# VHH binders against S-protein homolog 13 (SPH13), part 7

Target 1, 133 residues: S-protein homolog 13 (SPH13), of Arabidopsis thaliana (Mouse-ear cress) (q5xv33)
Amino acid sequence: GRLELKNEISGVASVRKAKLAVRCWSNEDDLGWNMLKPKQSRIWKFTTMNMWPFQKTEFRCQFRSGFGTTNEDVVTVFSVKDGFRKQCGVGGDECFWVAKRDGFYLRRIVKDGGGDSRKKYVDVLKSKWVWKW

## First folded at step 23 (VHH)

Design M3 (from L5 with D30E)
Fold by ESMFold2, last read:
Structure M3 (fold): chain B 133 residues (1-133), chain A 122 residues (1-122)
Amino acid sequence: as target 1 above (133 residues)
Amino acid sequence: QVQLQESGGGLVQAGGSLRLSCAASGFTFEEYVMGWYRQAPGKEREFVAAISTNDHTYYADSVKGRFTISRDNAKNTVYLQMNSLKPEDTAVYYCATIDFDFEDWEYKFDHWGQGTQVTVSS
């Protein structure tokens, strides 16, 4: 499987406003805070497993932008459970999320890009930026 | 130069109302989360309210239902409508920008004005 978190925040007065902080957990493992610059991605590639004795693959993240946070404080961005994977698009084994100036989006794969063509995407708003103290 | 200027404070009887204004300049106002905090003598600063760039609001429990924050991006101004005032609301009120600190990984008040005094009498 593949998980990508990309910062596409743009159209802002300063680079500071375009930075994105992300903190993720892989299952129970806290991966810590990291900063994504504009156009930068964080990518994980992994084998998905849903059988004993192996742990199920799940990623959950917090997001902090110059415009605020996601409405759900901890967002599941990848899970091997059937309901989740189908939402990421064709194949269900690659999930692609993007932060934009107005909010946080799932970049859903609607065409797999076989042969010469590039993959086709549609961006689905998952949360506008909000702010909670 | 970032400038924030609070106004609208004063003396009011308990149960009364005040509307605070904060005029902003020197930055792209619509891109900033704006907030209010207050500080009474001898006490630490207390968060009061914040409003996001998408007009999402957040309030301290002590003021929920009594205070309303709003913004007008055309006037570069943030407001705090304060109703049902209590003597415990007596403080200097500061308008501030709120931004994320990548050293401490937390939101912080970044810039603030000189404040406006609110005094609520019994």
Scores: ipSAE 0.606, ipTM 0.792, lowest interface PAE 1.1, mean pLDDT 87
Fold by OpenDDE, fold request of step 24:
Structure M3 (fold): chain B 133 residues (1-133), chain A 122 residues (1-122)
Amino acid sequence: as target 1 above (133 residues)
Amino acid sequence: QVQLQESGGGLVQAGGSLRLSCAASGFTFEEYVMGWYRQAPGKEREFVAAISTNDHTYYADSVKGRFTISRDNAKNTVYLQMNSLKPEDTAVYYCATIDFDFEDWEYKFDHWGQGTQVTVSS
Protein backbone atom coordinates (compact mmCIF):
# COMPACT_ATOMS: atom_id res chain seq x y z
CA GLY B 1 0.00 0.00 0.00
CA ARG B 2 0.85 3.65 -0.36
CA LEU B 3 0.05 6.75 1.68
CA GLU B 4 0.95 10.25 0.63
CA LEU B 5 0.66 13.13 3.05
CA LYS B 6 1.34 16.79 2.42
CA ASN B 7 1.71 19.43 5.09
CA GLU B 8 0.22 22.68 3.82
CA ILE B 9 -0.24 24.37 7.16
CA SER B 10 0.62 27.99 6.50
CA GLY B 11 -0.19 31.56 7.46
CA VAL B 12 0.91 31.09 11.02
CA ALA B 13 3.06 33.39 13.12
CA SER B 14 5.37 30.64 14.27
CA VAL B 15 7.01 27.94 12.20
CA ARG B 16 6.34 25.63 15.09
CA LYS B 17 2.63 25.92 14.42
CA ALA B 18 3.16 24.75 10.87
CA LYS B 19 4.65 21.41 11.89
CA LEU B 20 2.68 18.20 11.68
CA ALA B 21 3.21 15.02 13.65
CA VAL B 22 2.08 11.75 12.18
CA ARG B 23 2.20 8.16 13.33
CA CYS B 24 1.03 5.43 11.02
CA TRP B 25 0.75 1.71 11.44
CA SER B 26 -0.90 -1.47 10.27
CA ASN B 27 -1.14 -4.94 11.64
CA GLU B 28 2.10 -5.71 9.87
CA ASP B 29 4.00 -2.46 10.21
CA ASP B 30 4.51 0.28 12.76
CA LEU B 31 6.10 3.32 11.23
CA GLY B 32 6.39 5.31 14.44
CA TRP B 33 6.17 9.05 14.93
CA ASN B 34 7.35 11.38 12.23
CA MET B 35 7.34 15.11 11.80
CA LEU B 36 6.46 16.80 8.55
CA LYS B 37 8.00 20.21 8.18
CA PRO B 38 5.99 23.02 6.66
CA LYS B 39 5.28 22.32 2.99
CA GLN B 40 6.81 18.89 3.25
CA SER B 41 5.32 15.90 1.51
CA ARG B 42 5.97 12.32 2.51
CA ILE B 43 5.07 8.93 1.16
CA TRP B 44 4.72 5.83 3.29
CA LYS B 45 4.97 2.33 1.92
CA PHE B 46 3.39 -0.49 3.81
CA THR B 47 2.84 -4.20 3.44
CA THR B 48 -0.46 -5.39 2.11
CA MET B 49 -2.09 -8.72 2.71
CA ASN B 50 -3.53 -10.06 -0.48
CA MET B 51 -4.43 -13.71 -0.24
CA TRP B 52 -7.53 -14.79 -2.04
CA PRO B 53 -10.25 -14.90 -0.95
CA PHE B 54 -9.16 -12.83 2.02
CA GLN B 55 -7.58 -9.54 1.04
CA LYS B 56 -7.13 -7.19 3.94
CA THR B 57 -5.03 -4.13 4.49
CA GLU B 58 -5.71 -1.40 6.97
CA PHE B 59 -3.40 1.52 7.43
CA ARG B 60 -4.14 3.81 10.36
CA CYS B 61 -2.63 7.09 11.42
CA GLN B 62 -2.65 9.64 14.19
CA PHE B 63 -2.23 13.28 13.31
CA ARG B 64 -1.12 15.96 15.74
CA SER B 65 -0.76 19.67 15.09
CA GLY B 66 -0.42 22.80 17.13
CA PHE B 67 -4.07 23.38 16.36
CA GLY B 68 -5.21 20.08 17.79
CA THR B 69 -6.23 16.65 16.59
CA THR B 70 -8.63 15.18 14.09
CA ASN B 71 -12.16 14.30 15.15
CA GLU B 72 -11.18 10.71 15.30
CA ASP B 73 -7.99 10.10 17.20
CA VAL B 74 -7.08 7.32 14.82
CA VAL B 75 -7.82 7.79 11.16
CA THR B 76 -8.03 4.93 8.74
CA VAL B 77 -6.25 6.31 5.72
CA PHE B 78 -6.29 3.09 3.73
CA SER B 79 -8.53 0.06 3.95
CA VAL B 80 -9.18 -2.93 1.74
CA LYS B 81 -11.43 -5.80 2.69
CA ASP B 82 -12.33 -7.32 -0.63
CA GLY B 83 -9.56 -6.91 -3.10
CA PHE B 84 -7.20 -4.03 -3.55
CA ARG B 85 -8.73 -0.68 -4.35
CA LYS B 86 -7.85 2.96 -3.94
CA GLN B 87 -9.72 4.81 -1.22
CA CYS B 88 -10.24 7.89 -3.36
CA GLY B 89 -13.96 7.78 -3.95
CA VAL B 90 -15.96 6.66 -6.92
CA GLY B 91 -13.75 5.80 -9.86
CA GLY B 92 -10.67 4.99 -7.89
CA ASP B 93 -8.85 8.16 -8.79
CA GLU B 94 -5.59 8.99 -7.12
CA CYS B 95 -5.73 10.92 -3.89
CA PHE B 96 -3.63 11.93 -0.93
CA TRP B 97 -4.06 13.56 2.45
CA VAL B 98 -3.39 17.23 3.11
CA ALA B 99 -3.07 19.06 6.40
CA LYS B 100 -4.05 22.72 6.39
CA ARG B 101 -4.44 25.37 9.05
CA ASP B 102 -8.19 24.89 9.24
CA GLY B 103 -8.29 21.13 9.06
CA PHE B 104 -7.39 17.81 7.50
CA TYR B 105 -8.32 17.17 3.88
CA LEU B 106 -8.47 14.45 1.33
CA ARG B 107 -7.18 15.77 -1.95
CA ARG B 108 -8.61 14.06 -4.99
CA ILE B 109 -6.92 14.22 -8.33
CA VAL B 110 -9.59 14.35 -10.97
CA LYS B 111 -9.61 14.85 -14.68
CA ASP B 112 -11.43 17.85 -15.98
CA GLY B 113 -14.79 16.82 -17.41
CA GLY B 114 -14.13 19.01 -20.41
CA GLY B 115 -12.13 16.33 -22.14
CA ASP B 116 -8.88 17.90 -21.16
CA SER B 117 -6.29 15.50 -19.79
CA ARG B 118 -5.37 18.14 -17.25
CA LYS B 119 -5.59 17.14 -13.65
CA LYS B 120 -7.31 19.29 -11.09
CA TYR B 121 -7.36 19.01 -7.35
CA VAL B 122 -10.46 18.80 -5.24
CA ASP B 123 -9.97 19.16 -1.52
CA VAL B 124 -12.57 17.57 0.70
CA LEU B 125 -12.55 18.49 4.36
CA LYS B 126 -12.44 15.38 6.45
CA SER B 127 -11.92 16.95 9.84
CA LYS B 128 -11.46 20.30 11.43
CA TRP B 129 -8.85 20.52 14.08
CA VAL B 130 -10.40 19.70 17.40
CA TRP B 131 -9.03 18.73 20.75
CA LYS B 132 -8.51 15.46 22.50
CA TRP B 133 -6.39 15.36 25.63
CA GLN A 1 7.26 37.22 26.38
CA VAL A 2 4.29 34.98 26.91
CA GLN A 3 2.12 36.20 29.74
CA LEU A 4 -0.99 34.67 31.21
CA GLN A 5 -2.89 36.27 34.07
CA GLU A 6 -5.69 34.43 35.81
CA SER A 7 -8.43 36.17 37.78
CA GLY A 8 -11.88 35.59 39.19
CA GLY A 9 -11.10 33.12 41.93
CA GLY A 10 -12.43 33.38 45.44
CA LEU A 11 -14.40 31.77 48.21
CA VAL A 12 -17.80 30.34 47.38
CA GLN A 13 -20.26 28.01 49.00
CA ALA A 14 -20.95 24.58 47.65
CA GLY A 15 -23.38 24.80 44.78
CA GLY A 16 -22.18 28.28 43.93
CA SER A 17 -20.63 29.64 40.77
CA LEU A 18 -17.46 31.41 39.70
CA ARG A 19 -16.19 32.71 36.43
CA LEU A 20 -12.48 32.69 35.86
CA SER A 21 -10.74 34.83 33.28
CA CYS A 22 -7.32 34.59 31.76
CA ALA A 23 -5.75 37.51 29.98
CA ALA A 24 -3.12 36.52 27.46
CA SER A 25 -0.37 38.53 25.84
CA GLY A 26 2.96 38.12 24.11
CA PHE A 27 1.84 35.59 21.50
CA THR A 28 -0.67 35.08 18.72
CA PHE A 29 -3.55 34.01 20.91
CA GLU A 30 -5.85 32.82 18.14
CA GLU A 31 -3.32 30.21 17.02
CA TYR A 32 -3.17 28.40 20.33
CA VAL A 33 -5.20 25.77 22.05
CA MET A 34 -5.95 27.12 25.49
CA GLY A 35 -6.75 25.24 28.63
CA TRP A 36 -7.20 25.20 32.35
CA TYR A 37 -5.67 22.90 34.88
CA ARG A 38 -5.85 22.91 38.65
CA GLN A 39 -3.72 21.80 41.53
CA ALA A 40 -4.73 21.28 45.10
CA PRO A 41 -2.23 21.08 47.93
CA GLY A 42 -0.66 17.66 48.10
CA LYS A 43 -2.39 16.52 44.94
CA GLU A 44 -1.26 16.05 41.39
CA ARG A 45 -1.89 18.54 38.67
CA GLU A 46 -5.27 17.86 37.08
CA PHE A 47 -6.48 18.76 33.63
CA VAL A 48 -9.77 20.66 33.71
CA ALA A 49 -10.71 21.89 30.25
CA ALA A 50 -9.35 22.89 26.88
CA ILE A 51 -10.61 24.81 23.88
CA SER A 52 -9.20 24.49 20.40
CA THR A 53 -8.65 27.24 17.88
CA ASN A 54 -11.96 26.20 16.33
CA ASP A 55 -13.78 26.46 19.67
CA HIS A 56 -13.99 22.74 20.19
CA THR A 57 -14.12 22.05 23.90
CA TYR A 58 -12.91 19.15 25.98
CA TYR A 59 -13.48 18.56 29.67
CA ALA A 60 -12.25 16.32 32.40
CA ASP A 61 -14.88 13.86 33.52
CA SER A 62 -14.85 15.41 36.98
CA VAL A 63 -16.10 18.77 35.69
CA LYS A 64 -18.10 17.77 32.65
CA GLY A 65 -21.58 19.28 32.70
CA ARG A 66 -20.61 21.83 35.35
CA PHE A 67 -17.78 23.81 33.80
CA THR A 68 -17.70 25.66 30.50
CA ILE A 69 -14.58 26.88 28.77
CA SER A 70 -14.79 29.65 26.20
CA ARG A 71 -12.56 32.14 24.49
CA ASP A 72 -12.66 35.61 23.04
CA ASN A 73 -9.92 36.06 20.51
CA ALA A 74 -10.62 39.75 20.16
CA LYS A 75 -9.82 40.20 23.83
CA ASN A 76 -7.11 37.55 24.01
CA THR A 77 -9.01 36.01 26.88
CA VAL A 78 -10.06 32.52 27.86
CA TYR A 79 -12.81 31.92 30.40
CA LEU A 80 -13.90 29.15 32.70
CA GLN A 81 -17.47 29.27 33.92
CA MET A 82 -17.75 27.05 36.95
CA ASN A 83 -21.20 26.07 38.14
CA SER A 84 -22.39 23.70 40.83
CA LEU A 85 -19.09 23.97 42.59
CA LYS A 86 -18.05 21.28 45.04
CA PRO A 87 -15.51 21.25 47.85
CA GLU A 88 -13.45 18.88 45.69
CA ASP A 89 -13.05 21.71 43.19
CA THR A 90 -10.93 23.64 45.68
CA ALA A 91 -7.57 24.30 44.05
CA VAL A 92 -5.38 26.83 42.38
CA TYR A 93 -6.56 27.17 38.81
CA TYR A 94 -4.08 27.87 36.06
CA CYS A 95 -4.64 29.07 32.55
CA ALA A 96 -2.25 27.52 30.08
CA THR A 97 -1.27 27.29 26.46
CA ILE A 98 -1.34 23.80 25.07
CA ASP A 99 1.07 22.75 22.37
CA PHE A 100 2.47 19.62 20.83
CA ASP A 101 5.97 18.63 21.85
CA PHE A 102 7.71 17.16 18.83
CA GLU A 103 10.48 15.70 20.94
CA ASP A 104 8.31 13.78 23.35
CA TRP A 105 5.46 13.34 20.85
CA GLU A 106 2.74 14.52 23.19
CA TYR A 107 0.68 17.54 24.06
CA LYS A 108 1.81 19.58 27.02
CA PHE A 109 0.94 22.61 28.98
CA ASP A 110 3.52 25.01 27.68
CA HIS A 111 2.98 28.30 29.50
CA TRP A 112 0.81 29.21 32.46
CA GLY A 113 0.20 32.10 34.84
CA GLN A 114 0.43 32.52 38.58
CA GLY A 115 -2.95 30.93 39.06
CA THR A 116 -6.07 31.97 40.93
CA GLN A 117 -7.29 30.36 44.14
CA VAL A 118 -10.71 28.80 44.17
CA THR A 119 -12.07 27.69 47.52
CA VAL A 120 -15.38 25.93 47.86
CA SER A 121 -16.73 25.60 51.37
CA SER A 122 -19.10 22.94 52.56
Scores: ipSAE 0.750, ipTM 0.873, lowest interface PAE 0.5, mean pLDDT 89
Fold by ESMFold2, fold request of step 24:
Structure M3 (fold): chain B 133 residues (1-133), chain A 122 residues (1-122)
Amino acid sequence: as target 1 above (133 residues)
Amino acid sequence: QVQLQESGGGLVQAGGSLRLSCAASGFTFEEYVMGWYRQAPGKEREFVAAISTNDHTYYADSVKGRFTISRDNAKNTVYLQMNSLKPEDTAVYYCATIDFDFEDWEYKFDHWGQGTQVTVSS
């Protein structure tokens, strides 16, 4: 499996408005705060097992931008559960999320034309930036 | 240079209303989360309300339902409509930018004005 979080915030007056703070948990392990510069990605690659009672892989993250945060404070960005994996697109083993100036998006893989040679993406809005103290 | 100037404060009877304005200059106003905080003598600063770049609003529990924050990006102005005022609302009210601090990993009031006094008498 693969999880990518990408900062695509752009069209802003200053570099600080384009930075993104991310704090993630891998299962229950707090990975701490990290800053993503514009165009920067954070990528995790891992082996997944979705069977009782073995390893479960789940990533939950908080996002803080110059424009605010996501509606839900902690967002599940990857899970081995079948229902979750399907929302990430065809293949279901890779999830790709993108922060933009107006909000946080799931970049869903959509196969077009059939076969292995072509992939397309559609960006699905997960949350506009809001602000909560 | 960032400038924020509050206006509209004054003396008002309990149950009354005031509308505060905050004129902003020296920065790209539409890119900033804007907010109001207040401070009564001997008390810590208290968050009052914020409005995001997408006009999403958030209020302290103590003012929810009575105060309304709004913004006009064309005028670079933030407003706070204060209704059903109580003596406990007496404070200096400050308009501020809110931005994320990557050293402390928290949102902070970044820039603020000189404040406007609101006094609510019984």
Scores: ipSAE 0.637, ipTM 0.808, lowest interface PAE 1.0, mean pLDDT 87
Fold by ESMFold2, look of step 23:
Structure M3 (fold): chain B 133 residues (1-133), chain A 122 residues (1-122)
Amino acid sequence: as target 1 above (133 residues)
Amino acid sequence: QVQLQESGGGLVQAGGSLRLSCAASGFTFEEYVMGWYRQAPGKEREFVAAISTNDHTYYADSVKGRFTISRDNAKNTVYLQMNSLKPEDTAVYYCATIDFDFEDWEYKFDHWGQGTQVTVSS
């Protein structure tokens, strides 16, 4: 499977307002806090050989932007559970999340309607940025 | 040059009301989470309320139901309506910007004004 987090925060007066802090962990590893610059992505790939003993792998993240946090402090961004994978789009083994100026989105890949093979996306809002002390 | 100027403080009887204003300049106001803090003599600053860039509000437990934060992005101003005031609300009130610190990995108030005194008598 594949998990991508992308920072698309834009239209801001300074670069600092477009930075995104993320802290993600799986059952086995906590990666700590990292900063994601504008247009930067973080990608995780999972294979059966590299996923032992990750048979029930979930990835969870916290997000901190210059505009606030997600409404739920801890967001599950990938899970091997069948119901979760269906939400990520066709096939269910790839999940793509995008931070924007106004909030945090799930980006689903959809089929083109005809013609050339370029992929199209539909962005579904999961949380506006809120702020909690 | 970032500038924040609070106004609207004063002396008021317990149970009364005051409305604080904070005029901002020198930065893109609508991009910032704004907040109010207070400090009584000899005490550390205490969080009071915050308002996000999309108008989500958050309050300290001690002021919930009595205080209301709001903002007017066209006027670069944040407000604090304080109702049902108590003597323990006596403090200097400061408005501030709130931003994320990528060195300490936490939200902090970043810029603040000179404050406005609120005194609530029994």
Scores: ipSAE 0.631, ipTM 0.798, lowest interface PAE 1.0, mean pLDDT 85
Fold by ESMFold2, last read:
Structure M3 (fold): chain B 133 residues (1-133), chain A 122 residues (1-122)
Amino acid sequence: as target 1 above (133 residues)
Amino acid sequence: QVQLQESGGGLVQAGGSLRLSCAASGFTFEEYVMGWYRQAPGKEREFVAAISTNDHTYYADSVKGRFTISRDNAKNTVYLQMNSLKPEDTAVYYCATIDFDFEDWEYKFDHWGQGTQVTVSS
């Protein structure tokens, strides 16, 4: 599988307002705070099949932008449980998340059957940026 | 240069109301989370209220239901409507920007004004 978190915050007066802080856990392992510059991504590749001892694969993250946080403080961005992967779009093996100026989005890969050789996507709002202390 | 100017403070009876204003200049006001904090003599700064770029509001427990924060992006102004004032609300009130600090990994008050005195008698 594949998980991508991308910072697409743009249209801001200064580069500082476009930075995104991300703190993620891989299962129980705290990966710490990282800063994503505009257009920068964090990507994880992993296998979820035929692995013994049947371990769970789950990524959870916190997000901090110049505009606030997500409504849910810790957001599950990948999980093998409860049909989560079906929400990620065609194939369900890759999950893409995008931070924009107005909020945090799930990027679903879809196909329209047209003449374009690339797959198309739609961005689905998961949370506007909110504020809490 | 970033400039914040508070106004509207004064002397008021317990149970009364005041409306504070904060005029902003020198930055893109609509991109900032704005807030109010207060400080009484000999005490540390105390968060009062904040309003996000999407008009979502958040309040300290001590002022919930009595104070209302609002903003007008066309006028680059943030407001604090204070109702049912108590002597405990006596303090200098400061308007501030709130931004994320990538050195300490936390939100902080970034820029603030000169403050306006609010005194609640009795």
Scores: ipSAE 0.602, ipTM 0.784, lowest interface PAE 1.1, mean pLDDT 86
Fold by ESMFold2, last read:
Structure M3 (fold): chain B 133 residues (1-133), chain A 122 residues (1-122)
Amino acid sequence: as target 1 above (133 residues)
Amino acid sequence: QVQLQESGGGLVQAGGSLRLSCAASGFTFEEYVMGWYRQAPGKEREFVAAISTNDHTYYADSVKGRFTISRDNAKNTVYLQMNSLKPEDTAVYYCATIDFDFEDWEYKFDHWGQGTQVTVSS
């Protein structure tokens, strides 16, 4: 499987406002805070095979932008649960999320043209930036 | 220079109302989360309310239902409508910008004004 978080925040008066802070957990493992610069991505590649019945692959993240946070404090961005993987689009094992100036989006894979074509995406708004203390 | 100027404070009897204003200049106002905090004599500062760049609001439990924060991006102004005032609301009220600190990994009040006194008589 593959998880990508990309910062596409742009059109701002100051570079400071385009930075994105991300803190993720891989299952129970806290990966800590990291800053994504504009156009920067954080990518994880992993095997989705779980040791049944006691393990599952799950990534949960917090997002902090110059415009606020996501409405849900901790957002699940990848899970092996069947309902979740279908949301990420064709293939089910690749999820792509994008932060933009106006909010946080799931970049859904809607077309896979094989080895000779580029993938097609649509961006689905998951949360406008809000403020929660 | 970043400047914030609070106004509209005063003396009021319990149960009364006041409307605070905060005039902002020197920055791109619409890109900032704005908030109010207050500090009573001998006490720590206390968060009151915030309004995001998308007009979403968040309130301290102590003021929820009584206070309303709003903003007018065309006038670079933030407001705090304060209803059903209680003596416990007596404090200096400060308007502030809120921004994320990438060194400490937390939101902080970044810039604030000189405050406006609100006094609520019992």
Scores: ipSAE 0.609, ipTM 0.789, lowest interface PAE 1.1, mean pLDDT 87
Fold by OpenDDE, last read:
Structure M3 (fold): chain B 133 residues (1-133), chain A 122 residues (1-122)
Amino acid sequence: as target 1 above (133 residues)
Amino acid sequence: QVQLQESGGGLVQAGGSLRLSCAASGFTFEEYVMGWYRQAPGKEREFVAAISTNDHTYYADSVKGRFTISRDNAKNTVYLQMNSLKPEDTAVYYCATIDFDFEDWEYKFDHWGQGTQVTVSS
């Protein structure tokens, strides 16, 4: 499995507002809090256990910004479930997550089915920044 | 310099209403989550309400359904409409900026004003 996270929070007066805090879990392993600087990207690679009946591999994260949190405190950012696989590929390599000023996005690689070698992306808003916690 | 100035407090009878205002200056108001908290004599500071930059609101259970937080970015002002006031609501009310502390990994009230006294009589 793969998780790529990009901090694209920009256009803010304070550099602090462009920082992103993230805490992720791989299965039962707590990876602790990390801060992504503005424009910083981070990739997590992990072993997927996609073997029946052990199809339970998930990667989950908490996100915190100066603008607030995601709607859900803990976000599943990778899953072996069919829904996620269809959207982001079996290994999650067709998607990555992006934090922006106005919210948290899932960025998907667009397959044009043609000969265009250019990478195209679609950003889907997954959550506005809210205050719940 | 960050400045927050609360106003609108006073004495009110139980069941009455007050509207608090907080005038903000010295920072980019629209980029900040704003909140209210209160402190009664002999008690710890208590969270009351918060409003995100996109106007999402959150309330303490004790004030849900009675209090409403709102903001006007054009005026750099956050408001707290308090209805159905109870004696237990008596406290000094503080307006605050809320931000994430990347050292302690938690949200904090990093700036607040001098507060405004709210007294609810029986």
Scores: ipSAE 0.700, ipTM 0.834, lowest interface PAE 0.6, mean pLDDT 90

Design M3 (from L5 with D30E)
Fold by OpenDDE, last read:
Structure M3 (fold): chain B 133 residues (1-133), chain A 122 residues (1-122)
Amino acid sequence: as target 1 above (133 residues)
Amino acid sequence: QVQLQESGGGLVQAGGSLRLSCAASGFTFEEYVMGWYRQAPGKEREFVAAISTNDHTYYADSVKGRFTISRDNAKNTVYLQMNSLKPEDTAVYYCATIDFDFEDWEYKFDHWGQGTQVTVSS
């Protein structure tokens, strides 16, 4: 499995408010808590022994910021094979997670059939920040 | 310097209402989750309510349905409307900033005021 995360929390007075905490785990792996600095991108690789040939491995991630955390539902990443993630949808489109000031997003890379070398993307809001004590 | 000043406390009969206010200064108010906690003599600190930067609210089970937290960013003020008060609500109420601690990986109260006394009589 593969998780790509980008911290795009910006427009804040304090750098502290732009930091992002993330913890991802599966039955096989626990990455523990990690902090992404403002504007930082990170890729995690997970154990994939049970991903072949037709099995799915479920990874769960928690995201926390100074503005709050994702909803009660843990963000689940499903990986089958060769970097395929269920959240990217049918067709094998590239996607990754993006944290912004106003919430947590899934960024989908849209291949422009028109030969424009510029990768276009669409951000889909997956969770507003909520506070949990 | 972060400053928080609570007001609005007092003596009230059971079933009565109070509205607490907290004036904030010394930081970018709109970027912070704000909350209230209370402490009664001889008891531990108890979370009461919190309001996020997008006005998401969270309440302790003991006050759900009775208390309402709100904020006015233009006034740098957070409020706690307290209805249907009970003697068990008697405590000093503190307004506090809430932030995420990246060392302990948990949310914490990091700044609070002097508090305001709330006394509910039977």
Scores: ipSAE 0.680, ipTM 0.834, lowest interface PAE 0.6, mean pLDDT 88
Fold by ESMFold2, fold request of step 24:
Structure M3 (fold): chain B 133 residues (1-133), chain A 122 residues (1-122)
Amino acid sequence: as target 1 above (133 residues)
Amino acid sequence: QVQLQESGGGLVQAGGSLRLSCAASGFTFEEYVMGWYRQAPGKEREFVAAISTNDHTYYADSVKGRFTISRDNAKNTVYLQMNSLKPEDTAVYYCATIDFDFEDWEYKFDHWGQGTQVTVSS
């Protein structure tokens, strides 16, 4: 599977306001805090095996922007469960999330149809930035 | 040059109300999470309330239901309405910007004013 997290925060007075802190982990690995600059992505590729050693592949993140956090502090950004993956769009093996000035979005794949055509997306707001201490 | 100027403090009887104001200049006010903290003599700074860029509010447990933070982006001003005041609310109140610190990975008060004294008598 593939998980992409992109910082698309823009339209701000300074680049400092457009930085995004992200801390992500799976069941086995905590990747710690990292900073994404505007237009920067983090991409994780991983096996979606959920049979051995009875672990489910789930990837969770926390977000901190210059405008606040997501409403739920811990966001599941990838899971092998069928209900979750269908939300990522057609194909279900790739999930694409974007941070924008006004909030955090799932970039849902709505077309995966052509050999030489690129995928089509719709951005679905998942959380406006809020403030929680 | 970032400037924050608090006003509206004073002496008030327990159970009374005060409204604090904070005038801001020198930065793009609508892009900042704004907050209030307070400090009583001999005590550490205490978070009071914050308001996000889209007006989401957050309060310390000690003031929930009694204090209301608000903002007016056209006037570059943040407010703290303080109701049902108690003697333990006595402190200097500071208005501040809140920014994320990418070295410590936490939100911090970044810029603050000179403060306004609130004294609540029994």
Scores: ipSAE 0.589, ipTM 0.782, lowest interface PAE 1.2, mean pLDDT 85
Fold by OpenDDE, fold request of step 24:
Structure M3 (fold): chain B 133 residues (1-133), chain A 122 residues (1-122)
Amino acid sequence: as target 1 above (133 residues)
Amino acid sequence: QVQLQESGGGLVQAGGSLRLSCAASGFTFEEYVMGWYRQAPGKEREFVAAISTNDHTYYADSVKGRFTISRDNAKNTVYLQMNSLKPEDTAVYYCATIDFDFEDWEYKFDHWGQGTQVTVSS
């Protein structure tokens, strides 16, 4: 499996406000805290277990920004479960996550039927930055 | 220079109300999570309330339902409406900027003012 996170926080007065902290878990494995600099992308590669009924691959992350946290403390950013497949495709490769100034987004790849080789993206707001934690 | 100036404190009887104000300057106010904390003599500072840049509010359990935090970005001001005050609410109240510390991986109060005294009598 593959997970991509992009920090697109911009338009802020200080570079500090454009930083993103992320802590992720691969299933039960804590991958620790990481900082994404402005415009930085992070890619996680992981082994998937997608053999029914053994669907145990889950990737979860905690996000912290200068603007606050996500609504959910821990966000499932990848899962082999049906819910994730529905939104990001069977392999989860049709989506990646994007942090912006106004919130946290799931970016979906939209297949253009018009023969344009350019990938079209749709950003879906998943959470505004809030203060809960 | 970051400046925060609290006001609105005073002496009030139990069950009374106060409205604290915090005037901010020297930084881009709208980009910051703002909060209030209080400190009573001989006690550690206690988180009271916070408000995000999107006006999401968070309260300590001790003040939930009684206190309301709000902000006016046009005035660079954060407010704390305190209702149903109790003697236990007696403390110096500080407004503060809240930011994420990327070294310690936690949110912290970065800047605060001189505070305003709130005294609630029995």
Scores: ipSAE 0.760, ipTM 0.875, lowest interface PAE 0.5, mean pLDDT 90
Fold by OpenDDE, last read:
Structure M3 (fold): chain B 133 residues (1-133), chain A 122 residues (1-122)
Amino acid sequence: as target 1 above (133 residues)
Amino acid sequence: QVQLQESGGGLVQAGGSLRLSCAASGFTFEEYVMGWYRQAPGKEREFVAAISTNDHTYYADSVKGRFTISRDNAKNTVYLQMNSLKPEDTAVYYCATIDFDFEDWEYKFDHWGQGTQVTVSS
């Protein structure tokens, strides 16, 4: 599995406020805490285990910003359940996670079948930044 | 320089109410999660309430339903409305900025004021 995350937090008074903390783990891997600098993009790869009859792998993450946390403390960013593979949510399109000043988004890449080679993005708000102590 | 000034504390009877205010300066107020914590003599510092930049509120279990935190970004002020006060609420109350510490990987109170004394008599 993989997680792609982009930090697009901007428009803040201090660089510190534009930083993003992320901790991801699965049953097989613990990637620990990592900090994404402003405008930084990172890809994490993780091991998936598929042993019959147990075909379940979940990759979970915690996201922390200077503005708070996601609504759900732990976000499932990847899941293999019952033979169905989910990456960064449900959908057939490529997607990755994006942190912005106003919240946490799932960005979907929309392929235009009309010959326009320009990649279009659709950002779907997954969570506003909230506070959960 | 970050400055936080608490006010509104005092002596109140059990069941009474107080409203604390915290005037903030020296930083971009709207970008910060703000909170209140309290400390009684001989006791550890205790989290009371926090409010996010999106006005999401969180409360300690001990004050849920009784206290309300709010903020006014135009005035750079955070408030704590305290109702149904109990003697166990007696403490010095501090207003604080909350930020994520990327060294310890946790949220912390990073700045606070001088505090305001709240005394609840039985």
Scores: ipSAE 0.746, ipTM 0.866, lowest interface PAE 0.5, mean pLDDT 89
Fold by OpenDDE, look of step 23:
Structure M3 (fold): chain B 133 residues (1-133), chain A 122 residues (1-122)
Amino acid sequence: as target 1 above (133 residues)
Amino acid sequence: QVQLQESGGGLVQAGGSLRLSCAASGFTFEEYVMGWYRQAPGKEREFVAAISTNDHTYYADSVKGRFTISRDNAKNTVYLQMNSLKPEDTAVYYCATIDFDFEDWEYKFDHWGQGTQVTVSS
């Protein structure tokens, strides 16, 4: 499994408001809380013993910012490539998660009609920041 | 220095209404979730309502449908409209900033004002 995350929270007066907290866990493991600095990108690799064709190990991640957390309690991260593709869409596009000031996005990498060398990003809002105790 | 100043409290009969105001200064108001909590005599402080930077509102179950939180970023002010007041609502009401604590990994009320007394008579 893989989680690619970019913190693009910007335009804030305080650096603290641009930080992002991430916690991922499975039924077997809790990876604990981590903080991404403003503009920081990070790739999380999840090693599981239950890879295809065996039962899939599901990882879940929670994202928290100074503006709130995702509406859903967790974002599911699939341990297999097919699961990741499902999140990215039917077209098999590559994607990664992006945190912005106004919410949490899935960024899809789509091929631009102008050639294989031009990548276009499409950001899809997955969750506005919400406050939860 | 962060400053929060509550106003609007007072004595009201059951079924009555009050509107609390909280004037904020010393920080970028628009970037913060603002909230209200209250403390009755002999009781612990309890959450009442919060409003996010995108104007989403949250309420304690005990005040849902009766209280309304709002904010005016231009005035650096958060409000609490309190309708259908009950004796159980009697408490000191505090305005607070809500922020994420990266040390404890939780959302907290970081700053609060001196409070305003609300008394609801039966």
Scores: ipSAE 0.656, ipTM 0.812, lowest interface PAE 0.6, mean pLDDT 88

